# VHH binders against q7zyf1, part 7

Target 1, 260 residues: q7zyf1
Amino acid sequence: ALRIKVISMGNAEVGKSCIIKRYCEKRFVPKYQATIGIDYGVTKVHIKDREIKVNIFDMAGHPFFYEVRNEFYKDTQGVILVYDVGHKETFESLDGWLAEMKQELGPQGNIDNIVFAVCANKIDSTKHRSVDESEGRLWSESKGFLYFETSAQSGEGINEMFQAFYSAIVDLCDNGGKRPVSAINIGFTKEQADSIRRIRNCKDSWDMLGVKPGATRDEVNKAYRKLAVLLHPDKCMAPGSEDAFKAVVNARTALLKNIK
Key: E = the ipSAE of ESMFold2; O = the ipSAE of OpenDDE; V2 = 0.75 times the mean of E and O plus 0.25 times the DockQ between their complexes.

## First folded at step 1 (VHH)

Design p11 (framework vhh_8pnl_2)
Fold by ESMFold2-Fast, scan of step 1:
Structure p11 (fold): chain B 260 residues (1-260), chain A 119 residues (1-119)
Amino acid sequence: as target 1 above (260 residues)
Amino acid sequence: QGQLVESGGGLVQPGGSLRLSCADAGFTFSIYAMAWYRQAPGKERELVARIYSGGKTNYADFVKGRFTISRDNAKSTLYLQMNSLKPEDTAMYYCAAPYWRSLGTYDYWGQGTRVTVSA
């Protein structure tokens, strides 16, 4: 309960080590293990007037280090998932990272009882951003994960992320190793989040409403009503809900132009 | 070691029906496309059907008109409705999500569910 294990996950070059170094300057006692692709350190933090000992494992993201990483997933209380907002493929890899951890934990592992903090890193870059805040936040919060915009270069978001992350882990430990009721994503449902993500990936109006090409007026209106209720801005506080709702309204209008 | 759980397989007479399910054991289905594959003993694994995040579907010619793929994102479950089953449909059926980059692969697979069609 007073001792926690944290690991970092994410693709090579997303800035994981820089985030940890930025926070842990002078706060951390590194126990160097660079030869095996893992940097290990220990820090002491005070959360809710309570001293917590944190063991941090900064794991190399390259596939070459898979066999080393698989030994370190066990007995973890927290994960820092990092991607680069300027490189969309690093964001798209996050589900792969979750699957790798789940595979290594096996049948008795339960990732639902681990706190995840997602770091949308390198927000200081003036170059084109390929993953919008709304998309990163929606993905994270739909899974019950914490979401932070961070810059290891400027220090923006770093202290806020670690503070919230450690507080959530303390809450997990105090609740018998299980996530508390209504933690993290109280503003929307998984169904609402999944619908918004689906709509963003649709190519045509039939697809957007979830109907087959050639659907009747009644089928179109039934599908529309279901989505309009689900995604109405008054009922859905999810990031991107307003744009998804407008897309659904426009899809119905387009489809009904030529239906009797 | 597989993060998807298939079920619904069994022994059925020719002309019968089965419904296969594939559940993500604790993880949310993402924006990834999902697929059903099958493998008969001594044969290579072959694609049966795909469904994209937006609902578009694609079927192998040998199942077109007989099988229907669908998904329920709220339940994180993929389905394969199999009608008019033939002895040639006898195989181990696998659920897969393409577009997997971790571990150096582009697919992740379930353990499979066995379908036997016999008189």
Scores: ipSAE 0.000, ipTM 0.085, lowest interface PAE 21.2, mean pLDDT 75

Design p2 (framework vhh_8pnl_2)
Fold by ESMFold2-Fast, scan of step 1:
Structure p2 (fold): chain B 260 residues (1-260), chain A 118 residues (1-118)
Amino acid sequence: as target 1 above (260 residues)
Amino acid sequence: QGQLVESGGGLVQPGGSLRLSCADAGSIFSIYAMAWYRQAPGKERELVARITSGGSTNYADFVKGRFTISRDNAKSTLYLQMNSLKPEDTAMYYCAARVWGYSLYDYWGQGTRVTVSA
């Protein structure tokens, strides 16, 4: 029987423990054993015709538990990385979580050999949504991560996420602990992904085109042409590329109205 | 959890330069998002510059091109290089650390005073 280690990562109060409880309640007996901020459980899952034993470490996201968390990053096959779609800061913290893991694994530690399932959690909330699906999907897929919209409260997306996640980990283990080459083909470049993310986070038209306030008509058009080619729908299949392209076109129009 | 301590403030003439430092004794400095805020007389605290754990920077419009935020994770220190200082830059400058897992900056320094005057 295959044995795998899974950890959960993400900010406090994004619903990590609720996701684990919702999915595993009938086949998992979680128990908090100590005040160290790690909840440990064991479950058995059937993927196709094979039984796998899963060791799950639900790690508290509070900074107080940093010294405890760093002992648990090593020898991990899968990570469930959770944020709250209603609180953009939890999404923006994901890069910090990856940095924490990379720091603890050291220079030879490679997250490219770990399966990540990103959970855009709390989609059931009727409150304002701060992170669009395209934004979360782009961030996740640009890193080769699986992306799921989930609700621990309703159960939406939870079973689908865990099935795909465990299947990917089995595939990784069967491939000698490395991701299959097909799993890393994301259909767009890092430059395209970085540009889309930058444009989405821009507050004004000058920033959107990457020019300084007061740029000339020629400078605006030069910047526009570079981005329009890079993000053209025929050349960029990245999530959010269409919206980024429209934003670039609109930014040029807005700036050129008042420039000679 | 470290204590944030600002230094480098003082009196400088218009057009002068100052370099502010913020030291953290904590072992996890490299994974904090850091910021410089200021509080001018009669105003609430306002964001001057921020830097993510990965080194990406963002600046308030009123300091773009004049101020540079940077960090040295090996020394657990945040910097603000202030050039072409103006009288309107006179304020108490505060270092802040945003802990991952929270929406707000949880750790603040005591502040360092910057006065730009002839």
Scores: ipSAE 0.000, ipTM 0.125, lowest interface PAE 16.3, mean pLDDT 76

Design p3 (framework vhh_8pnl_2; at its last look DockQ between E and O 0.03; V2 from the best seeds 0.00; counts 0 for: pae E 14.1 > 2, unsure alone 63.2 < 65, grease 33.8 > 24.2, SAP .805 > .668, off the site)
Fold by OpenDDE, look of step 2:
Structure p3 (fold): chain B 260 residues (1-260), chain A 118 residues (1-118)
Amino acid sequence: as target 1 above (260 residues)
Amino acid sequence: QGQLVESGGGLVQPGGSLRLSCADAGFTFSYYAMAWYRQAPGKERELVARISYGGSTNYADFVKGRFTISRDNAKSTLYLQMNSLKPEDTAMYYCTVRFGSWLYEDYWGQGTRVTVSA
């Protein structure tokens, strides 16, 4: 039987362990205490009519356990990368987690040959969502990662995530440990992604269009045209592109009203 | 499920050395904690040495630096280098693989006999 290694990554309390337990035990197991160091187990799954034995290592997210978890990055084939949609800092920390993994893999390590499933977790807590789906998806997909909305509590998205996740890993293994090209097919460009991010995080309409405050009507129109082409719904498949496009339209309109 | 097979046991004089091996092609040793146990006649099975996933090693008190546990992941083989053997080390030595904390499965070999006698 094919054996694969999977690790979990993410800040403490984002629900890594809960996700894993939800899937393995088919129930919600409340976590009252943070994972100490690392927990690991073996599970059997059937993917594409194959029995797969999964070694899963659930790593503690607290910085204190860096010295413990740093040994477990090697030979990883799949990563469950988790953040809490209600806590933006957990999402912002994802880049740090990737950096840590890259560091531990060393120069010979290739993160591109690892399947990542990003879990936007705790979607059941809708009262205070701080990270939109489009933002999470844009971040994840721009890196070639799988993206899922999950609730360890309700079980929503969990089975779908793991099914896709394990399937992708099996494909990786069948391809000699290299990520299949098809899995990397990003339907949008870096420029599109960057523009969407900028628009989402802009301070004002000038910033949204990428022009200086006090720009001329012509400059505003020029900037708008560029963005309109870039983000047009017919051309841009990036998550959040439609909203970004609308925002740009509105920004232009607003600016032109004030420019005599 | 693969079968663990121990080898390397035999008769040795006090002060002598043996190298035990445990091999199984069905296991990916790099992902599991492994250990050597021994059982002398009329005694309980006891831990000799363990090696974690990360490569950390622990030894029983009676080892006192005489034994070294190691693994070759590429060969899927666990080793126990035993030096300065004593008559008290006479036992059946077993290899074990422990699978995880969530779903425990301990796999054992059939053992290899070590006899230390003058």
Scores: ipSAE 0.013, ipTM 0.329, lowest interface PAE 8.3, mean pLDDT 85
Fold by ESMFold2, look of step 2:
Structure p3 (fold): chain B 260 residues (1-260), chain A 118 residues (1-118)
Amino acid sequence: as target 1 above (260 residues)
Amino acid sequence: QGQLVESGGGLVQPGGSLRLSCADAGFTFSYYAMAWYRQAPGKERELVARISYGGSTNYADFVKGRFTISRDNAKSTLYLQMNSLKPEDTAMYYCTVRFGSWLYEDYWGQGTRVTVSA
């Protein structure tokens, strides 16, 4: 039978334990390794008519000793990365956690051959959402990560996440521990993703088009055409591209009203 | 496993300041959610301030604007800066670290006493 290692990452109190418990239920056997202070559990799942034994490690629960830090990340096939959609700071912390993992694995570590499933978790359904779906999805998919909207309270999205997650890990194992080349085609470039993120965060029309205040009509139209080609639906399948395109159109219109 | 030790408590006049510390040689604090709780005599423990794994902070309403939670990962030390202290802040103060996420267990220190009176 296939044996895989999975770790969970993300800020405390984002619902990681609830997500794991809802999927694993009675199949989850918690264990504690007192020698190294790492909580982990073992569960069995069926994927593609195969029984898979999963070792799940929780990074948030214990001291991380220098001599075991590399072993926590080492030989990991999958990462469940969780943030709370109601608390943007938990989303903003994700780049920091990835940077730590990358540094601890070192240059020989190949993080591109690890399956990531990002869970945009709805911990409190009564709270205003701070991270919209397109923002979280763009961040995730631009890095080659799977993305899911989940609810720890209702269980929504959790089964779908684990099914896709484990299926991707099985594909990785079937390809000699390397991601299949076709699985890395996300339908948009880094330049397209960066432009959408920049446009989302702009406060005025000049910044949105990337022109200086006082730009001429020709300069505005030239900047607009460049962004329109970049974000064209035939060439850009990135999350949020439609809204970014509309924002660029509106910015052009607003600026041209004030330029003779 | 590590042991949490609180320090920095004492007697202070109203309007004064104290800085509480929580140290443990066995923890790497950047990997844990940590919190300060307090307990006045005859009362239940109550949350004072929380700092998440990623550094985000949350405060109880009764201390907002007066207290600041922070940490120094190089020294493995958690702090609570307490300004504009009131007699109502008199309590034992405890630091905690979350232990075993799916076991729902926290590890507690022995506490440090804060007394605010003239």
Scores: ipSAE 0.000, ipTM 0.143, lowest interface PAE 14.1, mean pLDDT 75
Fold by ESMFold2-Fast, scan of step 1:
Structure p3 (fold): chain B 260 residues (1-260), chain A 118 residues (1-118)
Amino acid sequence: as target 1 above (260 residues)
Amino acid sequence: QGQLVESGGGLVQPGGSLRLSCADAGFTFSYYAMAWYRQAPGKERELVARISYGGSTNYADFVKGRFTISRDNAKSTLYLQMNSLKPEDTAMYYCTVRFGSWLYEDYWGQGTRVTVSA
């Protein structure tokens, strides 16, 4: 039987432990033990008519546990990378989590041969959502990662995420520990993804075009042309690209009405 | 567990510049997002700028184009470059690491005072 190692990564209290407990054979320690740093779980799953034993290490996300966590990054086949859709800070920390893992794995390790499942967690929350689906999906897919909307509380998305995640790890193991080449075509560039994210975070038309308030007609049109080519629906298939393109078109129209 | 210490505040004329720093006193910044907040007399604390570990930034509308947030992760230091200062920028400036946790309190510094006056 195939044995795989999975770790969880993400800020404190994004719901990592609750996601894992929903699916794991082994009971994790109660919340008052969260300060200990590492919880261990085991599950057996059947993927493509095979039994797979999964060892899950649920790692505490606080900076205090950095030295404990760094011992657990090695020999990992999969990462469940979790953030809270109601707390934008947890999403903004994801690049930091990747950097921490890369630093610990060093030049002999490579995250390109690890399956990542990004969990946009707590979608059941009645509070205002701080990270919309297209933003989270865009970040994830731009890195070749799986993306799921989840709620540990309701159970929504949990089984779908784990099935796809384990299937991808099995495929990786069957391919000699390397990602299959066909799995990495995502249909957009990093520059397109970054531009969509920037435009989504803009509140006024000047910011959307990347020009300063009071820019000339020529400056507005130059910025517009650059973004219109980059984000045109015929040229960009990224999540959120259509909305970003419309925002850029509308921003130009709004600004040019008041520029003489 | 460490704390954050702000520095660089002072008295400056309108149109002037200041650079604020926030240093680790036994705490690693590593992978958390960091922010600058400010509080003027008689007002609530408000977000000025936020930066992720990877360098992605967000700014309050009233400081866009004038302030620049940056960080040096190797030195565990956060910066705020403030240009074209206005009397309305007069406040105590605080740096913070926010966890979004019920279990862990956010880290806040004691603040550094910025006064913009002729």
Scores: ipSAE 0.005, ipTM 0.236, lowest interface PAE 12.2, mean pLDDT 77
ESMFold2 (binder alone), look of step 2: mean pLDDT 79; pTM 0.814

Design p4 (framework vhh_8pnl_2; at its last look DockQ between E and O 0.04; V2 from the best seeds 0.00; counts 0 for: pae E 14.5 > 2, unsure alone 63.9 < 65, grease 26.8 > 24.2, SAP .679 > .668, off the site)
Fold by ESMFold2-Fast, scan of step 1:
Structure p4 (fold): chain B 260 residues (1-260), chain A 120 residues (1-120)
Amino acid sequence: as target 1 above (260 residues)
Amino acid sequence: QGQLVESGGGLVQPGGSLRLSCADAGRIFSIYAMAWYRQAPGKERELVARIYSGGSTNYADFVKGRFTISRDNAKSTLYLQMNSLKPEDTAMYYCAKYLRPGFSYEYDYWGQGTRVTVSA
């Protein structure tokens, strides 16, 4: 029987425990109520034609529990990485969570051999949304992670996420604990994804084109051409590429208006 | 490996301005969330402002509209622009950074602090 270990990671109050409970309340076999900031459960799921035993560790995001969390990163097959679409800081914290896991796994640990499902949670509150779907999807897919929009409140996206997540873990296990050889980012490259993220975080037109304030018309046009080719819709299918392309076009127009 | 050095504190009159700086000697500044905390004499340390790796900010209610937190990843430096200073802003101001998500009261690294005194 296939036995897999999954953990949940994410800031406090992003709803990760609610996601786990929403899915597991009908399938969960609780062993005990943990007092150490980690809730533990065992469940059985049927993925494809296989029964899988899943050990789930719902890890408290509070810094106080860091010493407890670091003991549970090892031997993990899957991670459910959760943020709140209404609180952009929880999304920006995801790189910190990955860095914590990488540090605890050390040089012999490789997160490339772990399946990650990113949950953009609380989509039922989209009126206060601070992280667009394109932004969350781009970040996730650029790392080879699964991306889902979820609401623990409504149940939207929960079953779909777990089905895809467990299916990917089964594929990983069947491939000797390594991801199958395939294109990780179909339709875009890491350079394209990095450029889109950089442009989204830029404060002014000089930054968007990657030139210093006071750059010449020729320098502006050269930078523009490089980014326009990189982000062209025919060459980049990455989420957010259209907005990034428009931003680059607008940045050039704004800068050239004030350059001799 | 992540020592933080604050500067820019001093004595100012009510209504004055100061700009605090925090230089990070660490190698990986851009991935850290950064914060300014303060501790007034006889009081607990409290969060003033926080900025995340992607640029999102949080401010304590008592500084909203008066203080601005910013970062320069190329210079590995955090800033706090303090305007319309009040005597109640008198405190030791600390720079902090953390890699791990979660509650902001515990950070991986703290600076030694820079003193701000607002008095007539």
Scores: ipSAE 0.000, ipTM 0.267, lowest interface PAE 13.5, mean pLDDT 77
Fold by OpenDDE, look of step 2:
Structure p4 (fold): chain B 260 residues (1-260), chain A 120 residues (1-120)
Amino acid sequence: as target 1 above (260 residues)
Amino acid sequence: QGQLVESGGGLVQPGGSLRLSCADAGRIFSIYAMAWYRQAPGKERELVARIYSGGSTNYADFVKGRFTISRDNAKSTLYLQMNSLKPEDTAMYYCAKYLRPGFSYEYDYWGQGTRVTVSA
């Protein structure tokens, strides 16, 4: 029987444990609920007509438990990476979590050979959503991660996530621990992704176009043309590309009105 | 592609303070996460602190509130305020720029480093 190791990662209160419990409620046997900030469980799943034993390490997201969780990264084959769509800081922290894992895996570790399922969790929240789906998807897919919108409360997206997640891990294992090339077809370039990110996070039109404040009309137009080609809906399949393109158009218009 | 240049390192007594700076020559400083790493002689490079584009921060456990990472987007500069320095903090400190790349989990750009020596 194939045994796989899975860990959960993400800030405290983003719903990691809830996601796991929601899925495993009938099959999850908690073995260790440690005051130490790690919940260990075992579950059996059937993937592609195979029985898979899954060891799940649900790690506490609080910084206090860093010294504890750092020992559990080794030999991980799958990561459930969770953020709360209503709390931007939890999304922003995802890079930190990846960095932590990488650091703990050491120079011999290869994060590229790990399956990541990013869970944009708490989509059921009536509160203001601070992270758009396109932003989460862009971030995740750009890294070759799986992306899912989930609600641990309602169960929405949970089964789909785990099915895809475990399937991908099985494929990884069958491929000698290497991520199959065909697993995630990224339909956009790094440059496209970076541009979209920039446009989303920019504070002004200059920054959006990637020109210096006070740029000339020609410079603005040149920058616009470059971005227009890059982000054109017919050519760019990156999440959020359409909105980014519109923003660029508007930015250009705004800047040119003020440039004599 | 921006060159990162660290500065502010030097010799300081235990309990002293230093402020490191990292200048990014790149155009799009504000959208990328930045980080400080350090490497002591004979040890592996380790994360000290990270600041995301939105301003959120992460610190290594050994920092324990002694260091503060910050950024000035207008100046395209990353800072590390280090207080209550200890001899164990002696290391080469590196600035890193993380481009959310499609295929890499590594920082895309590194500075040459600035040396911090904490000694009585």
Scores: ipSAE 0.000, ipTM 0.206, lowest interface PAE 12.2, mean pLDDT 85
Fold by ESMFold2, look of step 2:
Formats: sequence, structure tokens, C-alpha cells
Structure p4 (fold): chain B 260 residues (1-260), chain A 120 residues (1-120)
Amino acid sequence: as target 1 above (260 residues)
Amino acid sequence: QGQLVESGGGLVQPGGSLRLSCADAGRIFSIYAMAWYRQAPGKERELVARIYSGGSTNYADFVKGRFTISRDNAKSTLYLQMNSLKPEDTAMYYCAKYLRPGFSYEYDYWGQGTRVTVSA
């Protein structure tokens, strides 16, 4: 039997425990009190005609529990990383969660040999959404993480997420816990992804082009051309690239209308 | 693993349409990003369209509005609906799948291709 270790990560109140409990049903038995910030469970799943025993550590996300969490990062094959689409700050915290794990694993740990399933979770069924699917997907896939839209309220997407998640873990384990180095054409670079993220978060047209207010026509056009080449649809296939390219074009037009 | 099989290519007149299919006999289809590429005689292989595991799509500029990429996870099949075909669309069309697009390393898988010829 293949045995794997999985942990959950994400801010408090993003629905991590709800996702885990909906999938595990009667085979998740809490071994720890909630006040220590870790629930432990064991479940068995069938993937690709194999029976897999999964040790799940459902870790509390509040900073108060950091000293407990840091004992559970090593020897992990999979991470369920969760944010609430209705609360942008939980998405903005994801890089901090990765940094915490990287710090605790040290130089001997390679986060690229761990399967991440990023769950864009809908805790609240209201129509308000603070994080677009393309934004969450860009963040996830640019890091090589799996991305899923889930609902802790309805259970939608959860079984599909776990099936894909465990399948990817089994594949990695069958390759000795390491990924071979290979060149693949994904259609975008880290620089392109970073530019799209910056453009989405810009407050005005000056900021979007990366120029100071009062820039000359030549400075605006020079900044525009660099971004236009970088984000051109023939060279950039990243999630959100079409909207970013349009935004850059519109920013140039708006600025040049008022510059002589 | 070469478990991708393309079909649906053929001869068509300018302005016509074709629907390409790519059947995946491999692992769970829904976890992969899928793409169509093409290669015309004497040219390098180029991306046509991509569809991510969550359904988001991206198209090369030359085909936007004429082609539609889609997937059917229940049938483990990728599609490319090609409308308003032009002679410059003549090429060998390949499907590909990737587990983690955007990584510097990952397995990639390609089909053997299906030929599309657009002529009068």
C-alpha cells in the first residue's frame, strides 16, 4: 500500500476543514484538540486501481498556531492550499504561506517536488467575488500548482480536486519523488506573469505604464512599446494576458490625449 | 506516453469548416491542460489554442474568432472547431497535454497529428 502525507495551509476561516471533512466522510477521526491547531486523520482512497493510505494534517492558519504548524511541514507529498475568493487578503497571504513552508523545509527540501492543489474556495454564496478566476489561476499555474474552484458550502469541486490531487501525487511518487527536468513550451514566462499581476493592481494609467505623472509623449510611448511587446498575444498565452494587453493600450491612449 | 490520437482532418475548400478531435486514452483527462499546435511545411510548430484544466482558454492571434477550443471531460476528448478556413491554415495539427504548464520541468505528451488541407 502506498502511504502519503498531506497537509492543509491557508488563513483561518477560509474553509480548509470543511473541504477535508466533506471528502473524508466517516474515515477522518480527529486526534488533537482544536485549541492546539492541528487535526489529524487517516483515510483510504482508490486511485488508478491502487489503494492509497493518506495521512491528513488539517492545520490551523492563525499566526498564533505557527509554533505548532512548523513541526508538520517535513516529509510532505501534497499540500492543499486554500483561500476565500470573497476575501482578497486570504489570496494575498498565499506567498507568505509558501515562504513559511520553504523556511521550515530548509535548503534540503525542494518545494517543486511537492504537489500543490490550490483551492479557490467559495465559503460565502453571495455573488461578491474579490479574486477573479484568471488571477488565482495565473498565480497557481505560474508556480506549477494545480488550481480548482471549490465550494465548502455545496461541496462542488471537492471530489474532483482530491481525485486529481492524489493522481498527481501517485505519479510523482512513481518517479522516485522527483520530477525530471524537461523543457516545455507553456506560452508565457515569469516576467509576463509578473507584469500581468502588476497591471491588474495598478491604480491609474501612469502607474500601469510604469511612468511618473508628467512624463513626455516619448516616455509614454517607450514604456508602452516595451509592455506591448512583452504581452503581445503571439508571445504571451498567460491567463489574463488579453485583458492586460487591452488595459495597456487604453492607458496609452488616455495619457496621450492630454499630452502635447 | 503517446496516448493522444487526433482525428477529423481532411481536404476542405476555402471558407469551409472542420472539427478536430483528440482522444486521450491515458490518465485522468481532467487534470491536464490541453493544446492544439500546427506545423505547415517548412515552418516551425506553433501554438494555435490552449485550454486549461479549469476551462479557461487562450488563442493565438491568427485564429481568434474563427476557431473554438473545447473539452469534454466525460469523453476524455479535446476539440478544435475550425470555421472560415483559409489556405494558410493548411498544416499538420497536433494535440498536446501538460500536467503543470508553467513549470521549467514536467512531462509533456504529443499526438501523431492530423492533416488539414485547404485548397480550391
Scores: ipSAE 0.005, ipTM 0.222, lowest interface PAE 14.5, mean pLDDT 77
ESMFold2 (binder alone), look of step 2: mean pLDDT 79; pTM 0.805

Design p5 (framework vhh_8pnl_2)
Fold by ESMFold2-Fast, scan of step 1:
Structure p5 (fold): chain B 260 residues (1-260), chain A 119 residues (1-119)
Amino acid sequence: as target 1 above (260 residues)
Amino acid sequence: QGQLVESGGGLVQPGGSLRLSCADAGFTFRSYAMAWYRQAPGKERELVARITSGGYTNYADFVKGRFTISRDNAKSTLYLQMNSLKPEDTAMYYCAAEIYYSGRFLDYWGQGTRVTVSA
């Protein structure tokens, strides 16, 4: 029987334990209730006509359990990476979580051979949403990660996420421990993704085009042409690209009105 | 929750030092992250410092460079060395054993020891 190790990662209070409990409540056999910030359990799943034994390590996200978490990163096949759509800082912390794992795995460790499922959690919240689906999906897909919108409260997205997650891990194992080449091109590059994020966070037209205040008409048009080609809808399928392209067009129009 | 007992608090003038101790009388000290919190009158309890079972430490910004947390697992005792004390450090100081269990933190608290920094 295939045996796999899965861990959960993400800030405190993003709902990691609730996601695992929601899916695994009748399938989860607790083997160890850790006083050190790790809940350990075993579950069995059936994927592609095979029974898989899953060892799940639900790791506390609080910074004070940092040393304990580091002991559990090794020999992992899958990661459930969770953030709260109502608290942007939990999303911004995701790169820090990846860095923590990479540091512990060392120079020989490679996250490219680990399946990541990103859970944009708490979509049922009545509070203001601070991370759009397009931003979360863009971040996730640019890294080759699975992306799901989830609610532990309603159960939305939970079964779909786990099914896809385990299927991807089976594919990894069947491909000699390496992620298979995607059958579908994601339709964008890292440069396109980085440009969309930058433009989304800009507050004025000079910043959107990447020029300094007082740039000449020629400088504005050169910057515009570079970004317009990069983000054109025919050339970029990245989430948020259409809005970024429109922002760039509008920024050029605004700046050129006052440049003679 | 009578198993954590703080001591070492008292009166000290600004710039002085105190060493707080927290003795654990009856459970597995080695397995828990331990912390010092403080609470001034009219304010919420705030974290001062934490130490994991393996000795990794974290400090609040307002005490970095002045306070040192340490533990002696053989003696089941937690310490907080407080140097360069300021009037703003005046508070009740609480020892806590922090346990994550089934999706929540189960904190075991002591009764606290009073620290007063005044002329």
Scores: ipSAE 0.000, ipTM 0.104, lowest interface PAE 17.9, mean pLDDT 76

